VH-VL binders against Regulator of G protein signaling 22 (RGS22). Designs and how they scored, part 13

Target 1, 129 residues: Regulator of G protein signaling 22 (RGS22), of Homo sapiens (Human) (q8ne09r852to980)
Amino acid sequence: KFSDLLNNKLEFEHFRQFLETHSSSMDLMCWTDIEQFRRITYRDRNQRKAKSIYIKNKYLNKKYFFGPNSPASLYQQNQVMHLSGGWGKILHEQLDAPVLVEIQKHVQNRLENVWLPLFLASEQFAARQ
Below, E stands for the ipSAE of ESMFold2; O stands for the ipSAE of OpenDDE; V2 stands for 0.75 times the mean of E and O plus 0.25 times the DockQ between their complexes.

## First folded at step 1 (VH-VL)

Design Tb8 (framework fv_tezepelumab)
Fold by ESMFold2-Fast, scan of step 1:
Structure Tb8 (fold): chain C 129 residues (1-129), chain A 122 residues (1-122), chain B 108 residues (1-108)
Amino acid sequence: as target 1 above (129 residues)
Amino acid sequence: QMQLVESGGGVVQPGRSLRLSCAASGFTFSDYGMHWVRQAPGKGLEWVAVIWYDGSYKHYADSVKGRFTITRDNSKNTLNLQMNSLRAEDTAVYYCARTYEDFWGPDYMDVWGQGTMVTVSS
Amino acid sequence: SYVLTQPPSVSVAPGQTARITCGGNNIGSYSVHWYQQKPGQAPVLVVYYDSDRPSWIPERFSGSNSGNTATLTISRGEAGDEADYYCQVWDSSTDHVVFGGGTKLTVL
């Protein structure tokens, strides 16, 4: 399970290394950065703002989430954009949370249904002791 | 079926005004940004203006800034272009087009109208 | 101001591959879209986000974008492909749409 992997530090590191060897670490990086954002308290506005800008600059562009190798379909990308109020100019703290949660769900879906099965069938998983 | 229909074109003298309209059908108009794009006879495509889905953001090409005003009425599924102080160089077929957007801005135009001809001549 | 450069014309024989280029400084960092326009008709989107196609566009149409050049490739050229082709980007630094000058494709 993906949740089991998240609760095991060594297994998580093996999965991260597996993705790195396949030049596919971007999904896990995105998932982790959004998870970190979600754990910042509402009162720490400056830290939340800095993290959301970091996430937008790193992942929410044509080179990843809105690009040809996106974990989301074009229809799903459009839904995320409409949820955000377009170009991020109307985003509030409450809107930021639903938008990032939706993005994280699409990323997690590919991690669970594409990459985790490949990892579990790999030589790296078998040799991980 | 998704459709855009322009209207309001015609022949007008230099210095006068003209108002173009674009009627949308077959999709939820209020969910999409819109562009005006023009094409002079025998020339290429030239971008004119863009408006966001809710009308809160607008941008114009430098050649029309201060003379043209883009507006929309989501309750009537219409896009408008008010053209003031018209010049001979504004002579063109005017198209309205629907835009898809991402976090970095509006991007491609997937639905286009058939265009309406504006001729600025004496 | 950002500028996109296209050759004015390209000619191919029926069944051959046409390649239409769109030049721009660091254009590989932009999303490039391509439109086909036949005489007296409105433009039609044929390729978007560098290499994606609308479902109604034949697989003969493809695109690429890297460095300073984006390319529209039309394989197995047909008489029905004769048209003007325009590349387009959104320049987020100025919030402007930029079109290339257009390329007339002739199949003969």
Scores: ipSAE 0.005, ipTM 0.556, lowest interface PAE 10.9, mean pLDDT 84

## First folded at step 4 (VH-VL)

Design a1 (from Db5 with heavy chain F99W; framework fv_danvilostomig_arm2; at its last look DockQ between E and O 0.14; V2 from the best seeds 0.00; counts 0 for: pae E 14.6 > 2, placed apart)
Fold by ESMFold2-Fast, scan of step 4:
Structure a1 (fold): chain C 129 residues (1-129), chain A 122 residues (1-122), chain B 109 residues (1-109)
Amino acid sequence: as target 1 above (129 residues)
Amino acid sequence: EVQLVESGGGLVQPGGSLRLSCTASGFTVSDYYMSWVRQAPGKGLEYIGYIYSGGDTAYASWANGRFTISKDNTKNTVDLQMNSLRAEDTAVYYCARGWDYTEPYYYGMDVWGQGTLVTVSS
Amino acid sequence: ALVMTQSPSSLSASVGDRVTITCQASQGISDYLAWYQQKPGKVPKLLIYAASTLQSGVPSRFSGSGYGTDFTLTISSLQPEDVATYYCQQYYSTPDWYTFGGGTKVEIK
């Protein structure tokens, strides 16, 4: 169902607005930025590197992925840190696709299991027509 | 209060195997990156590998495939399994507490065990 | 492979002297550099982490500096109890890259 939402532009915007009014847009933003990265062809090395660095700087820090409101448990955060090659790699190098895919998985799990049910039960969803 | 104690060292024939154990007291190993470091007689320190809270491990390239690190959170221990031992593996083996996973900027190994000697010879 | 090179391999100085030990990384490691002291027959002791942050309980005569590839450990006024071998260690990435320098032996003249 989440994939249906992502493929419907109008429904996606209603979901985004719902998350924004609840100060919880970071999960969807993170998911979207990683999805955009995954769609960049491997031949566009400079674009992939720039997008990877952007994602790393915006989300792989204590205010989001490694913070108290992370979509990942502490165990999962440490797994991502290990896959990243440690803090040095996270802070100073680009992250490879497998690491970003793992992060996106944790983000998508919270979107599907927490935020989407809340959206569907909301008055915002009922009023979207 | 806070300490690490290694055990299991001894004499091993070339090609043999040995398991070292590191017992922690005064803190919980599941809260830290736990490392193994060795030092051959009269030589410098050489990093072997670590295990973190989640149980995944990483090894120095020379150790990968021969050495395996594991932990038992219930027993509060970290083990190093060594296989296919060679004379050049003769060293004092140290267990060290790495960094608190909640404060990953502080990588320094602040607590070390006393070390256990492994001698590989015929 | 990331290589850590320390210089000098050994030095002799007098009590009260300023002692400088250097450590060079073959690749940039930001400030992910620790210094350890190992006295004869003893286990290593953490002195400095993050290139310049002094570990609790370590005397203020020890200081560290550097960033990227060039790092320095300074003992501002050498004391007899400082006789030891000093090691730098990078912790920039996974253990494949967690590399110690060769060590610098510090002795009193």
Scores: ipSAE 0.007, ipTM 0.562, lowest interface PAE 11.5, mean pLDDT 83
Fold by ESMFold2, look of step 15:
Structure a1 (fold): chain C 129 residues (1-129), chain A 122 residues (1-122), chain B 109 residues (1-109)
Amino acid sequence: as target 1 above (129 residues)
Amino acid sequence: EVQLVESGGGLVQPGGSLRLSCTASGFTVSDYYMSWVRQAPGKGLEYIGYIYSGGDTAYASWANGRFTISKDNTKNTVDLQMNSLRAEDTAVYYCARGWDYTEPYYYGMDVWGQGTLVTVSS
Amino acid sequence: ALVMTQSPSSLSASVGDRVTITCQASQGISDYLAWYQQKPGKVPKLLIYAASTLQSGVPSRFSGSGYGTDFTLTISSLQPEDVATYYCQQYYSTPDWYTFGGGTKVEIK
C-alpha cells in the first residue's frame, strides 16, 4: 500500500505531513534520498558518487541507521556493515547500489509496517482534502 | 577560533603510564572523529587511533590495547591513556580533528594541536 | 596491511623550480589520499585531500594528482616558505587508518 502513496502526489504529501507532526521524518527522507539515487543514470558516475556519499554521511551513523532508533535490527545493521566492507570503508567510501537498496528495504519496511498503519488510522487521514 | 591544545606530556620511566588530554575550542568534539597521531624525534608521522561521537574507537594494529582513547563531552576533551610505556613510545603526541560526519564530503585532518612531548627513559 | 611508499626521501631544489613528490600505495586506494606539509619546528598542515582537492587557504602552486596506486604532489614554483617535510596519507584501509608515507624533506640549494 505504500506503493499506492507513491502513485498519488496528494496522498504522499498528507503522509509526509503526518510524519513531520509526529517527529518521524527521518525514515521518509532516507527512503526518498535513496530513491533519488536509484533514478540517477549509471552514466552520471560523478552524480551517483556524490549522492551515495551524501546518503552515507546523513543516514549511516549512530544518530540513525546504526543507532537505537534504527529501522533495522542489530542483525540487519551488521549485514549492512558487512556488505559495505566494514566501518572504515563506510566512513570514507561511497556505498555500492546493493548496499543502498538493502538500507532502503529496511526503511521501507518500517514505513509500511509502522508509520503507514498509524497514518491510515489517524485523524489527519480522516480530515484530509 | 578553532583550536586544539594537548597537555600531560613529560618524562616517564619504562613500564609507566601517562594520560594525555586534548582540549578543543571553537567546535564540539562530539561532532567529529578525533584522532591521535605521534612523531618520534627525527621520524615521520604515525597514526594511533580515533574516537567517534558515540564513543566508538579504533586503533592502529601496533597499539595492541596499550593505548585507550576516551572523551568528555562536558569538558570538550579527548584523552589518550598510555600504559606499559617503552622507549620507542618517546614522541610528540598530536591530537587532530578529522571528519565531520554531518558533511557530505570527507576531508583530512584539518586542525592539529601543538603536540605534547612524552619521553620514556630509565 | 597497506604500505605507502614515498619518494624521494629528500630533495634539494632552487627557488622557482618545479618540484614533484611521489607516493605509491601497495594496493588500490581510489582517490582516498591526503598530503600534509610540516615546516621545521611546526605542526603538520593539510594541503590536499581526495588526491587532487586543494585545501582552503593553500597556495595554488600546490597541486595533486593520481588515482589507484600512484600519486604525485607538485609545487609549480618552489618558494622559500615551502621548505618542509611532505607526507602522503591514505585513508582507505580500515584496520590501519590514516597510514602515512615516510615523508619527503624538501630543501633549498
Scores: ipSAE 0.006, ipTM 0.515, lowest interface PAE 14.6, mean pLDDT 83
Fold by OpenDDE, look of step 15:
Structure a1 (fold): chain C 129 residues (1-129), chain A 122 residues (1-122), chain B 109 residues (1-109)
Amino acid sequence: as target 1 above (129 residues)
Amino acid sequence: EVQLVESGGGLVQPGGSLRLSCTASGFTVSDYYMSWVRQAPGKGLEYIGYIYSGGDTAYASWANGRFTISKDNTKNTVDLQMNSLRAEDTAVYYCARGWDYTEPYYYGMDVWGQGTLVTVSS
Amino acid sequence: ALVMTQSPSSLSASVGDRVTITCQASQGISDYLAWYQQKPGKVPKLLIYAASTLQSGVPSRFSGSGYGTDFTLTISSLQPEDVATYYCQQYYSTPDWYTFGGGTKVEIK
């Protein structure tokens, strides 16, 4: 279902707006930013580094991924910490691709299992069908 | 009162196994990175490994494979399983409270047990 | 693997002397560095964390400094009760979190 949404630009925008109205747009932004990172060629080291650091600063903090309303459980947060090589690395170095992919999985899980069902059940969605 | 108490130390033959236990009081072990550290007689402190959350662990490279850390949240205990013990494993073994997840900038080991002596000898 | 190297391994000084202990990390660890005091026959005690933050209850004569690879523990005026072995410890990266330096034994002349 989420993949279908990704293949429909108009509906994807409606989903984005839906999340925004619910003050919950951070998950989709995080997912999208990581997806953009994944599209950067491996040879473009500077761009990958810049994007990784951007993602890290924006999402890997106590206000989001390591916060009380995290898309990841405490266990999963710690898994990401371990995968990243520790808090020092998280705060002072770029994130490796596997770390970003792992984060994206948790974010996507909440998008698919929490927000997408709510979106599909919304009156706005029904009105467009 | 915050406290850690180790138990299970003793004499063991080379090649033997031993399980140490650390009991915490005054705080919940699942909220902290709980570590095991050892100190051979007259030597320095040597980090073994830690456990956190639902059971994630990490070990010093030298300890990986022979040492296993686990915990029981219901009992508020942390254990260290030691296998294939060698004479050079003779040491006082400490458990220590490390990073507090609720305090993101507190990383030091601020609480230590009294230690338990493990002697590996034939 | 991160390696912490302390210097000197031992020193002897007089009461009231300024004492300096150094710790060098094999790679940059920002300020993820702690100092411990272990008095003879006692368990280790946390003195400083985050390279320069004093643990509660630690005398002000103790101070820490440094960032990156080079760190220093200073005792501004050595007291008899400061006789101990001091250890630095990094907590920058896994799996070698909490790796200790070799220690520095401090004695009184």
Scores: ipSAE 0.519, ipTM 0.846, lowest interface PAE 1.0, mean pLDDT 93
ESMFold2 (binder alone), look of step 15: mean pLDDT 89; pTM 0.918

Design a11 (framework fv_danvilostomig_arm2)
Fold by ESMFold2-Fast, scan of step 4:
Structure a11 (fold): chain C 129 residues (1-129), chain A 120 residues (1-120), chain B 109 residues (1-109)
Amino acid sequence: as target 1 above (129 residues)
Amino acid sequence: EVQLVESGGGLVQPGGSLRLSCTASGFTVSDYYMSWVRQAPGKGLEYIGYIYSGGDTAYASWANGRFTISKDNTKNTVDLQMNSLRAEDTAVYYCARGFEYDWPYYMDVWGQGTLVTVSS
Amino acid sequence: ALVMTQSPSSLSASVGDRVTITCQASQGISDYLAWYQQKPGKVPKLLIYAASTLQSGVPSRFSGSGYGTDFTLTISSLQPEDVATYYCQQYYSTPDWYTFGGGTKVEIK
């Protein structure tokens, strides 16, 4: 289960190492960065803004979320674009929390339905202890 | 009815400047990405740049520094300011609307174009 | 710099022929590709977007296909009114969004 893995530090580290070995760590990095953003209290506006801009610059581009290997379908990419107010906001402004939450859902879906099953079936998982 | 009408084209000498205007009717330019595209006589289409609903602009590398796109929400117009014009800037200039509000898609509504001739 | 290469530059075909035009992107652009028709002396008209979706009012003899780097526009049965130059356009790349192919001139022989 993905939620069980998130609550076990050792299992989470084994999963991270598995993804690193397969050059597929972008989904977990994206999920983790958004989770960190969500834990920043709304009163820390400067920290939330800086983290939001970091996430936008790292993931909300044609190399990842809007690229050919995106965790989101083209339809879902368009929904995220619509929710954010279009490319102008993505390119030039900070993104709002609801946009980041929606992105995290798509990333989590691929982690749960693609990468976690591969991890559990791997020899790395069997050898983990 | 949704339409775009360009104006301001004409004859200019090399090194001169010219301002084109694009008037929108049937929709509000502040809700859309608005683009300028040109076409030299007998040549293909060439993208110049766009302005999005929030007012920020982006340009093709060759146009940056010579061409400036702006908008006037009260007049519902988008302008193209052209400076340091060369003979190779001779073209029909089109304004066009990006499809579905501020999504920078394909262009679904085009103006009729306005001819700019740069010659001595 | 994302380059769109269109082939052929021109073609001549007979009424009723199947005509195929190809567009290649120098990098993957998913399905962010549009096709435009420009008849002599007229403004460009949107035919197809998202590589394969026909714009409203466009005859069903026009179809598009492709994904990633290779794209095709097909006219299943060429009509006299289809004489035009056809352009592909990517809307994936940033900051040079809306890059066009060089165009394909379609004539009747």
Scores: ipSAE 0.006, ipTM 0.521, lowest interface PAE 13.7, mean pLDDT 83

Design a13 (framework fv_danvilostomig_arm2)
Fold by ESMFold2-Fast, scan of step 4:
Structure a13 (fold): chain C 129 residues (1-129), chain A 117 residues (1-117), chain B 109 residues (1-109)
Amino acid sequence: as target 1 above (129 residues)
Amino acid sequence: EVQLVESGGGLVQPGGSLRLSCTASGFTVSDYYMSWVRQAPGKGLEYIGYIYSGGDTAYASWANGRFTISKDNTKNTVDLQMNSLRAEDTAVYYCARGFDYEYFDYWGQGTLVTVSS
Amino acid sequence: ALVMTQSPSSLSASVGDRVTITCQASQGISDYLAWYQQKPGKVPKLLIYAASTLQSGVPSRFSGSGYGTDFTLTISSLQPEDVATYYCQQYYSTPDWYTFGGGTKVEIK
């Protein structure tokens, strides 16, 4: 179960290393950065803004979320684009929590349904010590 | 206040190379997707490629391998390196500010490249 | 690849006429369509984005409509300064970003 994995520090690290060896760590990194954003209190406006801008610049571009290997389908990318207020806002403004949560859902879906099954069936998982 | 100015156009022989430069003012190129678009005499607009804030580029399939886009964030310029030029590359070349999943909100005045013997 | 088809290729109308230009995408692009105006000897200028949103500073006689595959640019009352070639452009589909239509030349009789 993905939630069980997230709450076990050792298993999480094994999963992270598995993804790193497969050059597929961006999904977990994106999920983790958004999760960190969600844990910043609403009253810490400067920290939330900085984290939102960091996430936007790192993931909401053609190299990842809007690229060929995106965790989201073209239809879902379109939905996130509209929710964000268009590409201009993505490039020049911070993103609100609802947008980041929506992105995290798509990332988590691929982690749970593609990468986690591969990890659990892997020699790396079986050999973990 | 936002302005884009292309330079470097001119006459070049088939098989030759040419480098175009786009100087931006009123904004920082590192914050935008910067694109090149061309227009052959009497023809429509044709997309060439872009460069984004991180420096990565993407090109129309016909341009890939012959055209290279680069930028200098310090000078606030975007360049288009054109190699193995052919007569059909004769066109006005525009630098445009825009978005990969959006529109071009500002265009340069264009610079003419003529490829002939 | 995604193809944008404009019609007509050219038209002539009188001052004050209602002019319509159409743009068809070969596949659905939602409302990710822009319209540009290019006057003779000048650079293209953004008129409309998101199919129907008028760019700041553009006269209200210009309007856009459509969704999916069929789009229209309308000039409700043609003025002399509207003589130009108009282009549609999709910004929905990757990898063929910024696909332009062939253009529609608008002239006054």
Scores: ipSAE 0.007, ipTM 0.504, lowest interface PAE 14.0, mean pLDDT 83

Design a15 (framework fv_danvilostomig_arm2)
Fold by ESMFold2-Fast, scan of step 4:
Order: sequence, then C-alpha cells, then structure tokens
Structure a15 (fold): chain C 129 residues (1-129), chain A 118 residues (1-118), chain B 109 residues (1-109)
Amino acid sequence: as target 1 above (129 residues)
Amino acid sequence: EVQLVESGGGLVQPGGSLRLSCTASGFTVSDYYMSWVRQAPGKGLEYIGYIYSGGDTAYASWANGRFTISKDNTKNTVDLQMNSLRAEDTAVYYCARGWDYEGYFDLWGQGTLVTVSS
Amino acid sequence: ALVMTQSPSSLSASVGDRVTITCQASQGISDYLAWYQQKPGKVPKLLIYAASTLQSGVPSRFSGSGYGTDFTLTISSLQPEDVATYYCQQYYSTPDWYTFGGGTKVEIK
C-alpha cells in the first residue's frame, strides 16, 4: 500500500532510489514538494508564496505536468489549467492550495498504480536489506 | 477523419431564442475546450465562450447572461443556447475546438447562419 | 479587458510581394498568440500558434514573430491563393482567452 510505504522511512528511501535509477524521480519530487507546501500554515504567507512559486516553476510547464509524459491525462491537464486561470496566472501568480492538491492527486495515482507495483516486483526491492 | 458539423441556424424574431448544435466526429468533446465564435456579415471574428473538458463554462462579457454553452458527452455534441436575441446577433456561428490548455483553434465547423429580423 | 489591435485593416499588394501584418496586445501575453486565415466565403484556418510555430500543412512563406505585446505575421512572397482576411488571437488569459484582432484584409492589385 502506498500509505504504508510513506510511513516507513527506510522503504521510502529505497523507493526513491528505485525511481532515480529509472530516471523517473519527478513524480516523487513533485508529490513531496506539494506535501511540504500543504504542511506550511496559512499564517506563514511568505513561505507559502515562495513554495507555491517554486512548485509552479519546477513542475507546471511543458517539460513535466503539461508535457507528453505527464502524470495527468489531457482531460486532467485541462482541468488544472482551468482551475489555474490560464497561462497568465501560471506564469505570474502563485497557485492556490486546491490546485496544488489536485495536481498531487494525479501524481500520487501514477506513483501508486505504476511505480509502486514495479518497485515491489523489482530486484532492488528484494535486495533492500 | 475529424470534423465539426453545426446545425440549428435560421431566422428568428427579435427577443426570441434559438439553440445551435455542433456534432463532433473523430474525437471526443470531453477531451477538449470547445468554443463558439461568431462573425457578423462582412465583419470580424468575435469570441462567445467555451466549455472545458470538466464541464465548466466561461463567456465573453457581452454574451454572459444571454448565451449558454453545454455539452452532451454521450452524443458527442456541444450546444449554444441563445436567448433575448437582437438584430446585432445576426452572424455566422462557428463551433471550434481548442487545443487543450493552449486555447488556439485547430478545428472549425462550417458555420451556421443566424438572422435576427422581423 | 485585454484588447487585440491589428494593422492595417486592409492592404493591396502584387503577387510576389512581401506582406507584413501587425497585432498589438493591450497587455503582455508572452507568446500565446495565434494567426488565422479566412478566405472569402470559407471558415477560418489556423496558420500559426505560439507566435511563431507554423501549423502542419501551412506553406513556409508564412511566418510569425513577436513576444509580449507586439506581433507580426509575414508572407514572404504573396500568392493569389493568399487573398484572405487574417486574424490574430490571444489565448493567454481568462476570462477572454480567445480575444481576436479586428482582421486585416489582403487583396491582390
């Protein structure tokens, strides 16, 4: 189960290394950066703004989320674009928490249903001790 | 073969209502931003509004409140409901497919003429 | 609201001439600008998107350039089949994502 993996630091680190060896680290990095954003309180406006802008610049572009290897389908990419208010908001403003949460769900879906099964069947998982 | 075919245009009295329909083939409307654009005789292109894959709509300010865009994913159609029509609404109405999140139109219907006159 | 201004409104040129049409946005729109061709009595056709990317099947004599607020469509060697009205369109921001310019009518003299 993905939630069990997230609660075991050693297993999580082995999963992270597995993704690195397969040049597929972006999903876990994106998930983790959004999770860190979600843990910043609304009272820390400067930190939330900086983290939101960082996530936006790193992942919400044609090289990842809006690219050919996106964790989201074209339908889901269109939903995120609509929720974001178009390219103007993506390029020049921070993104609201609901948009980031929606993105994280798509990323988590691929981690759970594609990468985790591959990891559990891998020689790297068997050799993790 | 991908195409858009419009229907429902015709003559309508000022103050009347009319519903236009756009039938898509070769692709699924639920995967795209689907838009309506009109063109008055001898004039330029004027954006009306769109419906995106998730079903939400957005309209040009002048169209908001009088025009409603909807879709039927099962029939693969996009409709434009026009109410409180005025002579200034006389135009050819086009259905157009937006390129995903990019928003430019790569596919247009043939257009259907709406004439608002007594 | 975001306004797109085209110039000239019309022009006449000879076959083989270089034709330039300009489009100005009232606000910065990065490169989220498309150009369309509408021949007399026909539906509009996409020529260029992302300010400078030529749509597949469009002749190489068409080119686009610009960024921010000022954009240009160029036809390097005008042909008889290029007689049409040309429109620019921004797709940068909501709620008016699909704002069109007023059009430029290109005729052969």
Scores: ipSAE 0.006, ipTM 0.591, lowest interface PAE 10.0, mean pLDDT 85

Design a17 (framework fv_danvilostomig_arm2)
Fold by ESMFold2-Fast, scan of step 4:
Structure a17 (fold): chain C 129 residues (1-129), chain A 120 residues (1-120), chain B 109 residues (1-109)
Amino acid sequence: as target 1 above (129 residues)
Amino acid sequence: EVQLVESGGGLVQPGGSLRLSCTASGFTVSDYYMSWVRQAPGKGLEYIGYIYSGGDTAYASWANGRFTISKDNTKNTVDLQMNSLRAEDTAVYYCARSLDYWEGWYFDLWGQGTLVTVSS
Amino acid sequence: ALVMTQSPSSLSASVGDRVTITCQASQGISDYLAWYQQKPGKVPKLLIYAASTLQSGVPSRFSGSGYGTDFTLTISSLQPEDVATYYCQQYYSTPDWYTFGGGTKVEIK
């Protein structure tokens, strides 16, 4: 059902608004930014670099991915940190595509298994019709 | 309470092998970076290696090939297998925990240490 | 390899003295530096992390400062119980080996 949501602009917007009311829009924003990165071709290296830096600065910090409301468990945060080469390297070096894909996986898991079921059962989903 | 307790230290002959175990209580090793650090008598701290939450290991270059770190999440233990021991390996061996996310890999909890003596 | 150089190797001071220990990194490590205290015959104890953040339960006479390559640990008024060897440790690079400084032995005159 998550793939159905991604292919319908109105449904996507209703889900985004639902997440806003629950102060949980960061998951969808993070997923979307990583998806945009994944769609940039290798020949567009400057665009890929800029997008990677943006994602790193926006999400790989104590306020989100390494914070108390992270979509990843402490175990999974440790795996991402190890894969990245450490906190200092996260701050000062570019992130490789495999790191971003792993992050997106954890974000998507919470979107699909927590937020989507809540959205589908919500008054906002019913009222959209 | 949270603590680490090492065991398995003792006297071993040069060329011999020894396995040390570190038992964690009050937390789960699967949530942390777990490291071994040694200290020869009267000398400074020397890093050996680590095992991270996902199970992969890394070692100081001098330890690679002779020392192996493993963990058992069910028993909540971290082991250090030491092979081809030399007199220079005589040291107190500590296991230590790191927060391996936002705050970085400093050691916030250490075990008591266990002495390994390599001698005839 | 990232190398931590600690100085002095030993010092002797009087009770009440201000003691300063220095640590230099061979490259910039931001504030990813910790300090440990090891009393004779005891396990190392974390004093400071992130160069200047005091660990819970550590007396306020201990302080850390620095950024990049140059770091200091200060004991504002040395007490008898502060007799120990002090170590710095970088945690900027991983899987680099969490390089420790050589240690500074603090003794009372």
Scores: ipSAE 0.006, ipTM 0.579, lowest interface PAE 11.4, mean pLDDT 84

Design a19 (framework fv_danvilostomig_arm2)
Fold by ESMFold2-Fast, scan of step 4:
Order: structure tokens, then C-alpha cells, then sequence
Structure a19 (fold): chain C 129 residues (1-129), chain A 120 residues (1-120), chain B 109 residues (1-109)
């Protein structure tokens, strides 16, 4: 049902407003930024690199993905860290697409299984009908 | 030259307050996580807290309520306000820099430290 | 809370000796471990990050290894200028960011 919401402009906007009302917009922002990255053509390497670094700096930190309110479990956070680096890693390097896709899956899981059910049961959803 | 310089240390009476300042040169503090770490005489390193590029702070549990970290991006400084000081707060206080990204949260640059002595 | 345990607390070795220092995390921290060197009366300096990556300018006789909970710092041939206290630090886990080990003092006999 999350895919249905993504294909309806008005429904998406109502969901976004619902999340803002609950101070819980970071999941949708993260999902959207990764989706924008995925839509950049592979031939536009400078734009992909810049977007990847932006996403890394904005979300892969203790304030969100590696913080107490992360959409990922500690086990899943560890998996993403393993995918992002290892011995000899260079901190200035961009994140690979598979890493971003994995992050997006965890974000989407909480959007689908926590926030969407709450939205559908909300007065804000009922009032839009 | 990339460096951090702490100032404001000195002798203070128990129950007193001190404000330490850390001045950065060669880089902009708004691009980094900035932390305070202390070391009591003959003891190990102890983390106090940090302020990140966006301005929010977090503290070690023992420091919460007595220590406050702030920054002035225009002056390129990070401050540590210390209240209700106790003899056990006697230590050299360092400021340290980390990248604003989880892979780089280690301290790649340290200041020289400033000594705070809490004694009657 | 996540605890970092270093051993030994101190050691004395001869110039040219191979020195090994161990750091153990109470929980898995992947490779998010750094090593710092603090010479007497001086500021700490970063030696190694990501468990095994040598910081630029650090002599090649220093190396780090480990993953998860068990980590080692090795000095392949101890030099007089290596007299210092060495600290490990995890930067993996919330809320215990930046937890340091207790330190290992290295002296020459």
C-alpha cells in the first residue's frame, strides 16, 4: 500500500503533512533523498557523488540512522556499517548504490509498518475523505 | 595551519564555575563534530560531550546538568561552561574534532589542553 | 553500558622489541575503533582508526588489527620515542559514543 500512496500526489502530500505534525518527517525525507539519488543517471557521476555525500552526511550519523530513534535495528545498523566501510576505508568516498538501497529498505519498512497504519487510522486521514 | 587552542583554565573554588573556550584555526567548526575530553592527573581520558555541525549537543551521563557546550560559528569557537565544580573535576580539558559523519567520529585533531584545578 | 578494557595496564620492554596491546569491547563494535598515543606531558595523537587504518604521518612500525570485540595494537620494533600511554576508543555505539579504554603505559627498561 505504500506503493499506492507513492503514485497518488494528494495522498502523498497528506501523509507528509501527517508526519510533520508528529515531528517524524526524517524517515520520509531520507526515503525521498535516496529515491532522488536512484533516479540520477549513472553517467552523471558528479551529481551522483554529490547526492551520495549529502545523504551520507545528513542521515548516516548519531542524530538519525545510528541514533536511538533509527529505523534500523542494531543488527541492521551493523550490516550497513560493514557495507559502507572496512579496513583502509577512505572517509571522503561516496556511498555505493547498494548501500543506499539497503538503507532505503529499512526506512521504507518503518514507513510501511509504523507510520502508514497510524496515518490511515488518524483523524487527518478521515478528514481528507 | 590546522589547530585547536583551549583557554580559560585556572584555579577555582569548590562550587564555583568556569567557562573554557576552544579556538579553531585552519578549518571551520560548523563542518565538524566538536567534543570536550578531560584527563585527571595520572588518570585516563574521559569523554564529556559534543556539539555537532547543526548545533545540538549531547553529554556523557555524569556531565549532564553541570556542563554545557556551545559554539559561535562566526568566531570559530567552541565553549564549555562548567558549573558546581568539585575537587574530582580537577583535570586537563581538551577540545577535539571529529568528522560530521559516523565513519569519522574518531578524534583526528586535539587541542593542547587547559588545566582546571578545583581546590580550596 | 559499553565498556572498553585494555590490557596490560602497563608494560616495560627493550628497544627493538615487538609490543602488543589489547583492547576488548563488552559488545560488538565492528571496526569502529581508534588508537591514540599520549607521550608524557603531551596532547593525545591519533595513531589508527577503523581498527587497522594508519593515520598519515604515523610510522609503519605501528599496526592495528581486530574486529567485533577483540582488538590489538602492535609496535613491531619499539623505539625510545614510543614511550607513551596508548588508549583505544570506540566510536560505534549510541549512547556511549567515544568510550575510551583505561590506557596502557609503555616504558623502556
Amino acid sequence: as target 1 above (129 residues)
Amino acid sequence: EVQLVESGGGLVQPGGSLRLSCTASGFTVSDYYMSWVRQAPGKGLEYIGYIYSGGDTAYASWANGRFTISKDNTKNTVDLQMNSLRAEDTAVYYCARSLDWYEGWYFDLWGQGTLVTVSS
Amino acid sequence: ALVMTQSPSSLSASVGDRVTITCQASQGISDYLAWYQQKPGKVPKLLIYAASTLQSGVPSRFSGSGYGTDFTLTISSLQPEDVATYYCQQYYSTPDWYTFGGGTKVEIK
Scores: ipSAE 0.000, ipTM 0.529, lowest interface PAE 12.9, mean pLDDT 84

